# VHH binders against Phenylalanine--tRNA ligase, chloroplastic/mitochondrial: the designs that were tried, part 1

Scores and structures below are computed, not measured.

Target 1, 376 residues: Phenylalanine--tRNA ligase, chloroplastic/mitochondrial, of Arabidopsis thaliana (Mouse-ear cress) (q94k73)
Amino acid sequence: AVDIGGVAIARNDVVREDDPTNNVPDSIFSKLGMQLHRRDKHPIGILKNAIYDYFDSNYSNKFEKFEDLSPIVTTKQNFDDVLVPADHVSRSLNDTYYVDSQTVLRCHTSAHQAELLRKGHSRFLVTGDVYRRDSIDSTHYPVFHQMEGFCVFSPEDWNGSGKDSTLYAAEDLKKCLEGLARHLFGSVEMRWVDTYFPFTNPSFELEIYFKEDWLEVLGCGVTEQVILKQSGLENNVAWAFGLGLERLAMVLFDIPDIRFFWSSDERFTSQFGKGELGVKFKPYSKYPPCYKDISFWISDLFTENNFCEVVRGIAGDLVEEVKLIDQFTNKKKGLTSHCYRIVFRSMERSLTDEEVNDLQSKVRDEVQKKLNVELR
Structure headers, positions and changes below count from the first letter of each chain, unless a header shows other numbers; antibody chains are not in Kabat numbers.
ipSAE, averaged over its two directions, is called F for ESMFold2-Fast, E for ESMFold2 and O for OpenDDE. V2 adds 0.75 times the mean of E and O to 0.25 times the DockQ between the complexes of E and O.
Where letters were taken out, [cut] stands.
Atom coordinates printed by the task and the answers are left out, and those that the model quotes come from them; centres of patches stay.

## First folded at step 4 (VHH; framework vhh_lunsekimig_d3)

Design g01 (from f09 with I31S)
Fold by ESMFold2-Fast, scan of step 4:
Structure g01 (fold): chain B 376 residues (1-376), chain A 121 residues (1-121)
Amino acid sequence: as target 1 above (376 residues)
Amino acid sequence: EVQLVESGGGVVQPGGSLRLSCAASGFTFSSYALYWYRQAAGIERELIASISSGGNTNYVDSVKGRFTISRDNSENTMYLQMNSLRAEDTGLYYCAAPGYSEGWETYFDYWGQGTLVTVSS
């Protein structure tokens, strides 16, 4: 059982063996309620606090903070209310964790936008854990943390500006977020990149020139009017932004692998005891990687995300990377073969050959059973 | 199932015009932003024009004023009108539709096969 917002959630409420739609493993259930963003001495909590400090200092505590909303949401909240098309791949069991056919673990904090607007909130920040079936490498993990900001304007806000509502909101947004980037990264070169998000128009990404490369900090835009109209705000305009906390924290604290955020090892946790930005992670003991290749003929059930789920389910945080290293098609038989390299490596200790061989054996067996592939 | 099929490429003299079309099927066309990318020999594919679901357009500086992107939601087709063509406009032109934003990150998971535009002579 886990406590989420004061409500006790039992395993059987989330890991539903009686529901054919359910694809939530125990390893994902174990991450619910851990609240890394609410820990003042954890890199994610430190970064969240620094962003809150920016808004508190520059907006006189006008932004309401929501950091304990349930990550268990309806498909309406997660998809329909943010204009994700009904036929979109992100609605697939291959990409999203489903509790049942109408309930998911949220893929993004935008899932709470319509609820908060309906309740009368007009300026808010939402922070929390989000869940996606994803690849395995140093920057991807099936649980990470997102922050979303939202700001509604009334006609009184832009009537004196000499600008239409959309231009007013877009310029306010850019100024706000340039200030945030300076707050977090100091005096850096910045650029705006035009992009697309289904729930904003126009849409932008903010990039900074940091450590000799362009780094994407956040996505943002002026909220689609349909979303505001659905909340009774048809005479208003709004902006929204979202950012992934792990990506920024890895850069700010010089953390090389996303798995470190889930470490309880004192050699990691003790480095952040002051609760301040500006700490650079210092590596401790390096442990050797172990490489294992697996080749198989793929099936109709096969996706890379489903393969990564099998590997994660067996190895947990002992897998560092899964990479496709070869692919070929036998045109005469209509069969396609994939070869993946699995890199096993712990952040805390050396792995034994026996342990790695046992993990690989289980992966070989399970991928055949769950994804109906034939080993090659 | 999802398909984007380009047409309209060809050989044209400098100063000439071409109209590219991208016919889409297998998804709710009107709900997606759509893009034209260009790939020249030895260079990575670059975004040259975009159109949102609401009709807002953006262009890379080198084509502003010369190229016009448009869409017809009733026919599930996107267009690129190219005027005053230059030798540097030569390349493979791809239409693309973003599958989804993950949180606030975008990616392209639907691509056409490309149509060749050669500005010569």
Scores: ipSAE 0.157, ipTM 0.474, lowest interface PAE 2.6, mean pLDDT 88

Design g02 (from f09 with I31D N56K)
Fold by ESMFold2-Fast, scan of step 4:
Structure g02 (fold): chain B 376 residues (1-376), chain A 121 residues (1-121)
Amino acid sequence: as target 1 above (376 residues)
Amino acid sequence: EVQLVESGGGVVQPGGSLRLSCAASGFTFSDYALYWYRQAAGIERELIASISSGGKTNYVDSVKGRFTISRDNSENTMYLQMNSLRAEDTGLYYCAAPGYSEGWETYFDYWGQGTLVTVSS
């Protein structure tokens, strides 16, 4: 059992072999309740604390912190309440972990906005683990952490400002987040990029010029009015932002692979023992990669995300990357072939040829059984 | 299945006008925000104009007042009306739609092939 939001959750409450919608494997269940963001000597927890320090110092402790909300949410919370379109790909079993047809592991911390507003909260930060079925590479992992901020204004806040409510909220948001970026990265050039999120309008991304390139730090915007209206806040305006903690931590601490955040290896963990933001990760011994290619004729059940799920299920953190390297259609047979390169590499030791060959053999067998592909 | 096809590019004199079109298929067009990006010689690809599903528009300062973005949901087409064109507007123009957006991560997976706009002599 794991403690989730003060409630003990058993394996069979989340990994449901008796439910055809359930796609949560034991490897994902093992990540529930780990709460890396609440560990003061873990890079994710260190970064979360640094961001909290910014809000506490510059906003007089006015932002309420929620960092132990359950990642098990309804589809209404995760999709409908944040205006995700009905045909959006994120609703697919290929992209989201479903406990059952109405219950998911949250894809984003925005799943809690409507709930917190209905409970009367108006200024808050939500931090927690989020879950997505996704590709395998140095920056993608099926579990990562987000922080979200939300701030509601009333007419008294913008009356007398000479600005309409939307402009007032947008400018306050930009000032707040420029300050946050300076707090984390120092004096850097910044730019605002217009974008789209279903739950904000206008929507922006903040980019900083860092190490000779533009780096996206966060997404944000003025909250869609329909979300506020649902909570009785139709006369108010609000801003919201969200950021991925792993993305920022990898840049700030020079961590080259997202798998490191889940490492219990003392060579990694000991580097962060002071709980300070200014630490730069120092690589230890490099271990060699092993490349294995797999080619097959795809089926109607095949998706790249489902293939990556099979690979993760077998190899765990021993797989570093899965990449499509070739694709063609045989017009005579009406069949399409995909060729993937699987890069096996541990962060902690050298892998033997026997071990890698065993993993690849299991991948070859399992992909045929699960995805009905024909090896070529 | 998703396709974005640009058209309307060409050669025009300074001060002239062009209208770009982006024809979309394979998704529920009316539900998506849509974007025009520009890649000028020696300059990184930049977002120049956007239009939300509700019709709200945004522009980069250099084109504000000169360019107008619009959409026709019945025809699954987005437009960029470009007026008072300058030599600096020369570039490859791309339309884009978010192919995948989850929480605060926006992926511009759906891109057109680009249409060339040349403002010369």
Scores: ipSAE 0.264, ipTM 0.621, lowest interface PAE 1.8, mean pLDDT 88

Design g04 (from f09 with I31S S50R)
Fold by ESMFold2-Fast, scan of step 4:
Structure g04 (fold): chain B 376 residues (1-376), chain A 121 residues (1-121)
Amino acid sequence: as target 1 above (376 residues)
Amino acid sequence: EVQLVESGGGVVQPGGSLRLSCAASGFTFSSYALYWYRQAAGIERELIARISSGGNTNYVDSVKGRFTISRDNSENTMYLQMNSLRAEDTGLYYCAAPGYSEGWETYFDYWGQGTLVTVSS
């Protein structure tokens, strides 16, 4: 059994073949409990520790840390409590892993906001693994790690400031996160971009100019008042932020592919033995790619995310990229054809033609069966 | 249903100008940051300009000073004014809006169909 948040979880509690809603494969179950963010000598754990150091040093240890909360949450926690609309695409089985109709693998750490506020916590950081059915490329993986911060203010905090509560919270948030960006990246040019998140208003994204490009570091905003009201905090205001740890770690450590975070290869793991920022990943021998194309007429069951799930389920970390290379519609017949290029490449060895041909054959068979597409 | 519809593309000579429009429907336009992407033959789609809900603008270096992004919240329309066009500016221009953030990360799930800009001598 895997210990998740103090609870023993068995395979059959998560991979429910008897439940028509369940779409969690064994490959995803195998990622539960791995705790990459809690490993002091793993890039994700190193980055988490560096961010914690910033808050501890600049906020006198006032932020509580939660890094072992269960990633198995209710749909209420994952969607309703954070104001995701009832018709939102993220609620789809095409985008989210469902254990059953009311239970999911969390797609964001914001799933714990309401729970922690109801328990009386007012300043906290939540870090953990999150799960999404997604595309396949060097920056997308179905399991990654997020950190979320949350800070509640009372009227006495802003009444002497000459500012309304929302402006007070927004300015405090921006100063805090500009400091964090400087802590991680040094003296960099920064800019704020207005955006939208369902659980904050106003909503912002922080970008930094780093290595001659603008990098999106984090999303943040002033928490929607209805979320605070549900926790008895209707007279308060709060800010929240969230960031993807893999995204930042890839830039900070110069890691070219997200699959490396799941590598047990000593050539990778030994490079991070000091447990400190400032390490730049040194590539070992790059192995050749193998390209395989697949064309088919799509069906009502087809989505790119479902296709990537089939590919990922068969090839695991041996698939580097799935890319749509051609699309056309026969308007007379009402049929649409997609052509995808699958790039097979291991981070650790050369793949044989026999191995790749076997994987491609299995993909061809499984995509027809599961997605009811007609191969061309 | 969210829709983004681009228009204003065409054929121009080097040094010419075009104004692209992106008409949006199905969401609260004034609350979203909006983006222009460009895809040239053989090159991946690249972000060239963005405008915040508050009107703040950002550009890639290759178009800065030549292109101007703007928005009209009353008409639910975003624009890209392109001046001093070069052969390298040839491509499909896409309007985009972030819809699904998957929590905190920006996610571009609302795209237009694109409008073709050809700069030829």
Scores: ipSAE 0.073, ipTM 0.390, lowest interface PAE 3.4, mean pLDDT 87

Design g05 (from f09 with I31D S50Y)
Fold by ESMFold2-Fast, scan of step 4:
Structure g05 (fold): chain B 376 residues (1-376), chain A 121 residues (1-121)
Amino acid sequence: as target 1 above (376 residues)
Amino acid sequence: EVQLVESGGGVVQPGGSLRLSCAASGFTFSDYALYWYRQAAGIERELIAYISSGGNTNYVDSVKGRFTISRDNSENTMYLQMNSLRAEDTGLYYCAAPGYSEGWETYFDYWGQGTLVTVSS
């Protein structure tokens, strides 16, 4: 059993072998309750603490912190309450981990937004682990951490400002988040990029010019009025933002691979023992990669995410990257062939040819069985 | 079914120009930010340019002033105009579209197959 928010969750509550909707493997279940964001000497926890320090110092401790909410949520919380369209691809089994047809591992911390508003909270930060079926490379992992902020305003807040409520909220949001970016990155050039999120209008991304490149720091916007009306806040406006902690931590700490966040190797963990934001990761070993190619005719069950799930289920963190290296369609037969290169590399040791060949053999077998592809 | 199809790659001399196209289908094109990535021999795939749903653009420093990203929502097509091409611009160019940015960031990408650009005399 895993303790999540004071509740014991058993394997069979999450990994349901008899439920046709369930797609949660044991490897994902093993990540529940690990609470990396609540560890003061882990890069994710260090970054979370630095952001909390910003809000505590600049907003007089007015933001409530929620960092132990369950990542097991209803589809209503994860999708409907945040206005995700019914045809949105994130609702598919190819993209989201389903416990059952009505219950998922949250894809985002926005899943708690409506719940907290209904409970009367108006200024809060939510931090936690989120889950997505995803590609395999140095920056993508099926479990990562997000922080979300939310701030509600009443008419008395904007009536004296000379601005309409939406403009007031948008300007307050931008000022707040520019300050956060300066807190984390120092004096950097910033720009705002218009974007689309179904639960905000207008919607923005904040980018900073950092180490000779533009880095997206966060997404944000003025909350869709429908969401506020559903919580009895018809006469209010609000802003919200969210950010991925791994993405920022990799840049701030110079961590080259997202798999490091899940490492228990002392050569990694000892580098963060002081709990300080200014630490730069120092590589301790370089181990050789092993490349294995696999080609097959895809099926209706095939998606790259489902293929990556097969690879990850077999190799765990021994797979560094899966990339499509060739694709062609036989127009006469209406069949499409994909060729993927799987890069095996451990962060901790050299892999043997025997070990890699065994992993690749299992991948070849499993992809045929689970995805009904035909090897070529 | 989401599909992205790149075209316009080819062989060009240094200082020359090419225009890449990415034709999209199977999703509400106008709602998505769209990206051009480049993969050169011996280096990892890198983001070189993007364009938001609202038309705001972003570029990696090595292509600023030389490349221009644009979109035509009526034709469901994104473009990359490449001017003053250099040998280091050689590579396989991919267009990509995230799924809707859910929970404030993209959690998956739709990818095209890529189109090869070779800058050689």
Scores: ipSAE 0.131, ipTM 0.427, lowest interface PAE 2.8, mean pLDDT 87

Design g06 (from f09 with I31S N58Y)
Fold by ESMFold2-Fast, scan of step 4:
Structure g06 (fold): chain B 376 residues (1-376), chain A 121 residues (1-121)
Amino acid sequence: as target 1 above (376 residues)
Amino acid sequence: EVQLVESGGGVVQPGGSLRLSCAASGFTFSSYALYWYRQAAGIERELIASISSGGNTYYVDSVKGRFTISRDNSENTMYLQMNSLRAEDTGLYYCAAPGYSEGWETYFDYWGQGTLVTVSS
């Protein structure tokens, strides 16, 4: 069993072979309870602690911290309570891990906003692991970590400011997060980009100019009033932000591949032993890649995310990238063929031809069986 | 269905001017930020200019003072006025708008097909 938030969770509670909706593989179950964000000598935990230090120093310890909430949530928490439309792509089994038809592995830490507001919390940070069925490359992994911030204001906070409640919240939000970006990255050029999130209006992204490129640090906005009303806060306004910890940690620590965060190799882990920002990852060895191409006629059941799930389920962290390299449509027969290049490379050792050929053979077999495609 | 269609590209001599247009449909145009990106030969696609829903603008240093981004919410159209064009401004120019988000990450952006600008004598 895995201890999640003080509750023992058995494999059969999550990998539900008896449930037709369940799409959680053992490889994903193995990541539950790992708590990388709570390890003070892991890059994710180091970054989390640095952000907490900012809020503790600049907001007098006014923000409550929640870092052990269960990643197993209801579809109501994950979608409905944050105003995700009923037909949104993220609700698909192709995008989200379902335990059953009403229970998912959270795809964002926003899943806890309504719960915490209902319990009377008004200023908080939520940090934890989130899960998405996604592509395979150096920056995408099916489990990563987010931090969410939330701050509620009462009329007494903005009365006398000369601003309406929404402007007050938006300006407070921008000031807070500009300070956070300076705390993490130093004196950098910043810009605010208007965007859209279903649960905030107005919505913004904060970008910084770092190492000759614009880097998105976080998304944020003023919380949609209907979310506050659901918790009895109809006379209040609030701001919220969220950020991906891996994205920022890769930039801050010069980590080139997201798979490194899950490495137990001493050559990686020992570099972070002091638990401090400012460490730059030093590569220890480069091992050769092995390229394998696979071509097939796609079916109506095929998606790239489902194909990547097959590859990831078989190869684990031995797959570095999956890339579509060719597409052909036979217009007369109405059939479309895709050709993917799978790049196998370990971070820890050279792969043998025998093991790569075995992995590729298993991928060929499983993709036909699970996605109903015909190999070409 | 969301659609972005660029127009106004062409061949101009150095020092000349071009006005690019991006016609948008399928979403509430006035509520979104909009971007111009440039893809030059051998160079990664880069953000050249952006304009927020409120009209605030951003420009990359290489085009500041020469390019002007604007929007007309009544016509669902964004513009890029390009003045004092240089050979280095040659490239494909793309209109983009933020797509649907998943949590706090933009899942994907909507892109136009691109319009070619060639600055050559």
Scores: ipSAE 0.280, ipTM 0.654, lowest interface PAE 1.7, mean pLDDT 88

Design g07 (from f09 with I31S Y35R)
Fold by ESMFold2-Fast, scan of step 4:
Structure g07 (fold): chain B 376 residues (1-376), chain A 121 residues (1-121)
Amino acid sequence: as target 1 above (376 residues)
Amino acid sequence: EVQLVESGGGVVQPGGSLRLSCAASGFTFSSYALRWYRQAAGIERELIASISSGGNTNYVDSVKGRFTISRDNSENTMYLQMNSLRAEDTGLYYCAAPGYSEGWETYFDYWGQGTLVTVSS
């Protein structure tokens, strides 16, 4: 049993063998309740604390903090309430972990926006673990952490500003987030990039010039009026932002692989003992990679995300990367062959040829069974 | 299917001009912000210019005042007018449109095939 927000969650509440929609493996269940963002000496918790310090010092503790909301949400919360289109790819079992047909592991902290607004909250930060079926490389992991910010304004807030409500909210948002970026990264060049998110209009990404390249820090925008009307806030305007904590922590702490956040190795964990920003990760002994290729004819059940789920389910954190290295299509027969390179490497020890061969053998067997592919 | 097709690239002398076009199909063009990226040999793809659905524009400093991004929603086409071209403007130019997003993550972008711009004498 795992305690999240005072609610006990048992394995059988999440890994539902009796439900045909359920696609949550035990490896994902094992990540529930780990609360990396609430650990003061973990990079994710350190970063969360630094962001909270910014809001506390610059906004007089005006923002309520929610960091222990359940990651088990309804499809209404995760999709409908944040205006995700009905045919959006993220609603697929290939992309989202479903507990049952109406219940998912949240893909984003935005899943709580409507709930918190309906409860009367108007200025808040939500931080927590989010879940997606995803590719395998140094920056992608099926569990990561997001922080969401939300701020509602009333007519008296923009009255006399000489600006309409949308412009007022957008300018306040940009000022707030430029300050946050300076707090985290120091004096850096910044730019705003227009984009599209279903639940904001206008929508922006903030980029900073850092280590000789432009880095996306966060997405944000002025909240769609439909979302505010759901809570009786039709005369108000609001802004929202969201950011991935792992993305920023990897840059801030020079952490080269997302798997490190889940490491209990003292060579990693001891480097963050002071609980402060400004620590740069120092690599310890590098262990050699082992490459294994697999080729097969794909099926209707095949997606790269489903293949990565098979690989991760067998190898866990011993797989560093899965990449497509070749693709061949027989157009007359409508058959496509994919060749993937699986890179096995532990962060903690050397892997033996015997161990890697055993893992690869299991991958070959399981991919045929689960995805109906034909090995070449 | 969503498609972006660039055209208008070519070889020009320093100080010359080119107009790039990006013809789009398979999505509601007028509702999306759109971008031009540039990739020079051995350098990562860089955002050069963007235009919002409402027509607001942004440019990287190195092209500001020389390049102009525009859109024609009736023709589902985005343009990049490039003036006072320099040797460092040489590269593959890509147009991009947001694909799908969930939460604050763009799941993927749609990309064109690229059009080559070579500035040399």
Scores: ipSAE 0.218, ipTM 0.568, lowest interface PAE 2.2, mean pLDDT 88

Design g08 (from f09 with I31R N56S)
Fold by ESMFold2-Fast, scan of step 4:
Structure g08 (fold): chain B 376 residues (1-376), chain A 121 residues (1-121)
Amino acid sequence: as target 1 above (376 residues)
Amino acid sequence: EVQLVESGGGVVQPGGSLRLSCAASGFTFSRYALYWYRQAAGIERELIASISSGGSTNYVDSVKGRFTISRDNSENTMYLQMNSLRAEDTGLYYCAAPGYSEGWETYFDYWGQGTLVTVSS
């Protein structure tokens, strides 16, 4: 059982073995309620607090903060209300964790925009854990943290500005987020890149020049009018932005692997004990990797995300990377074979050959059973 | 850069037919679902047809039985065959493919520029 926003959620409410749509494993359930963003001495919580400090200092506490909303949402909230098409890849069981056919673990904090607008909130920040089935490498993890901001304007806000409502919102947005980027990164070169999102128009990405490359910090735009109309805000305009906290924290704190955010090792956690932005992660020890290759004939049930889910379910944070290293088609048999390299490496200790061989054996067995592949 | 380029729009009389094409580049076309949207005068953009990576299709009721979506993975091209066209089918037709924003950490779609279909006598 986990407590989320004062509501007790039992395992069987989320890991629904009686529901054919359910694809939530126990490893994902174990991440619910951890609330890394609400820990003042965790890098995600430190970064969230620094962003909140920016808004509190520069916008006179005008932004309401929502950081304990349930990550268990309806498909309407997660997809329909933010204009995700009915057959979009993100709706697939391959990409999203489904509790049942109408209920998901949110894949973005945008899932709460329409609900908060309906409740009469007009300026808010939403922060929380989000869930996506994904590949395994140093920057991808099935649970990460996102922050969204939303700001509604009324005609009285722009009628004296000499600007139309859209231009007023866009300029306010850019000024706000340039200030945020300076607050977090200091004196850096910045640029705005025009883009598009189905939920904003115009749409922008803010990039900073950092360590010899342009880094995308956040996406933003002026909210599509249909979203506002659905909440009774036809006479208003709004801006929205979103950002991933792990992405920014890895850059700001020099954290080399996303798995560190889930570490309870004191050598990691003690480095953030003062709760301050500006700490640079110092590696304590680098342990040797163990490489294991697995080859199999794929089936119709096989996807790389389904394979990575099996590997994560067995090895947890002991797997550092899964990489496709070879692909072969046997024309005579009409079968395709994939070969993956699994890199086992702990952040905290050396792995034994016996432990790695046991993990690999379990992966081999489970992949055949769940994905109906034939080992080669 | 991901690009979607529509072609095949034009003027046609009621009951006529048109075939729209959407040529895609910059992503692994065969792995993604693809969409046709339209935007008619006075109506917000709507999804009218979709095709999954495996070839499964869905249509909005107003075009069901008249329009056929298909894909050619070898040519990275998606098609919309439009038959028995009606005046209400007039509009801009857009193809779309899924995308992802690194900064926002959220899903979006890539869009073509649109191709105009006009059904008039």
Scores: ipSAE 0.271, ipTM 0.641, lowest interface PAE 2.8, mean pLDDT 88

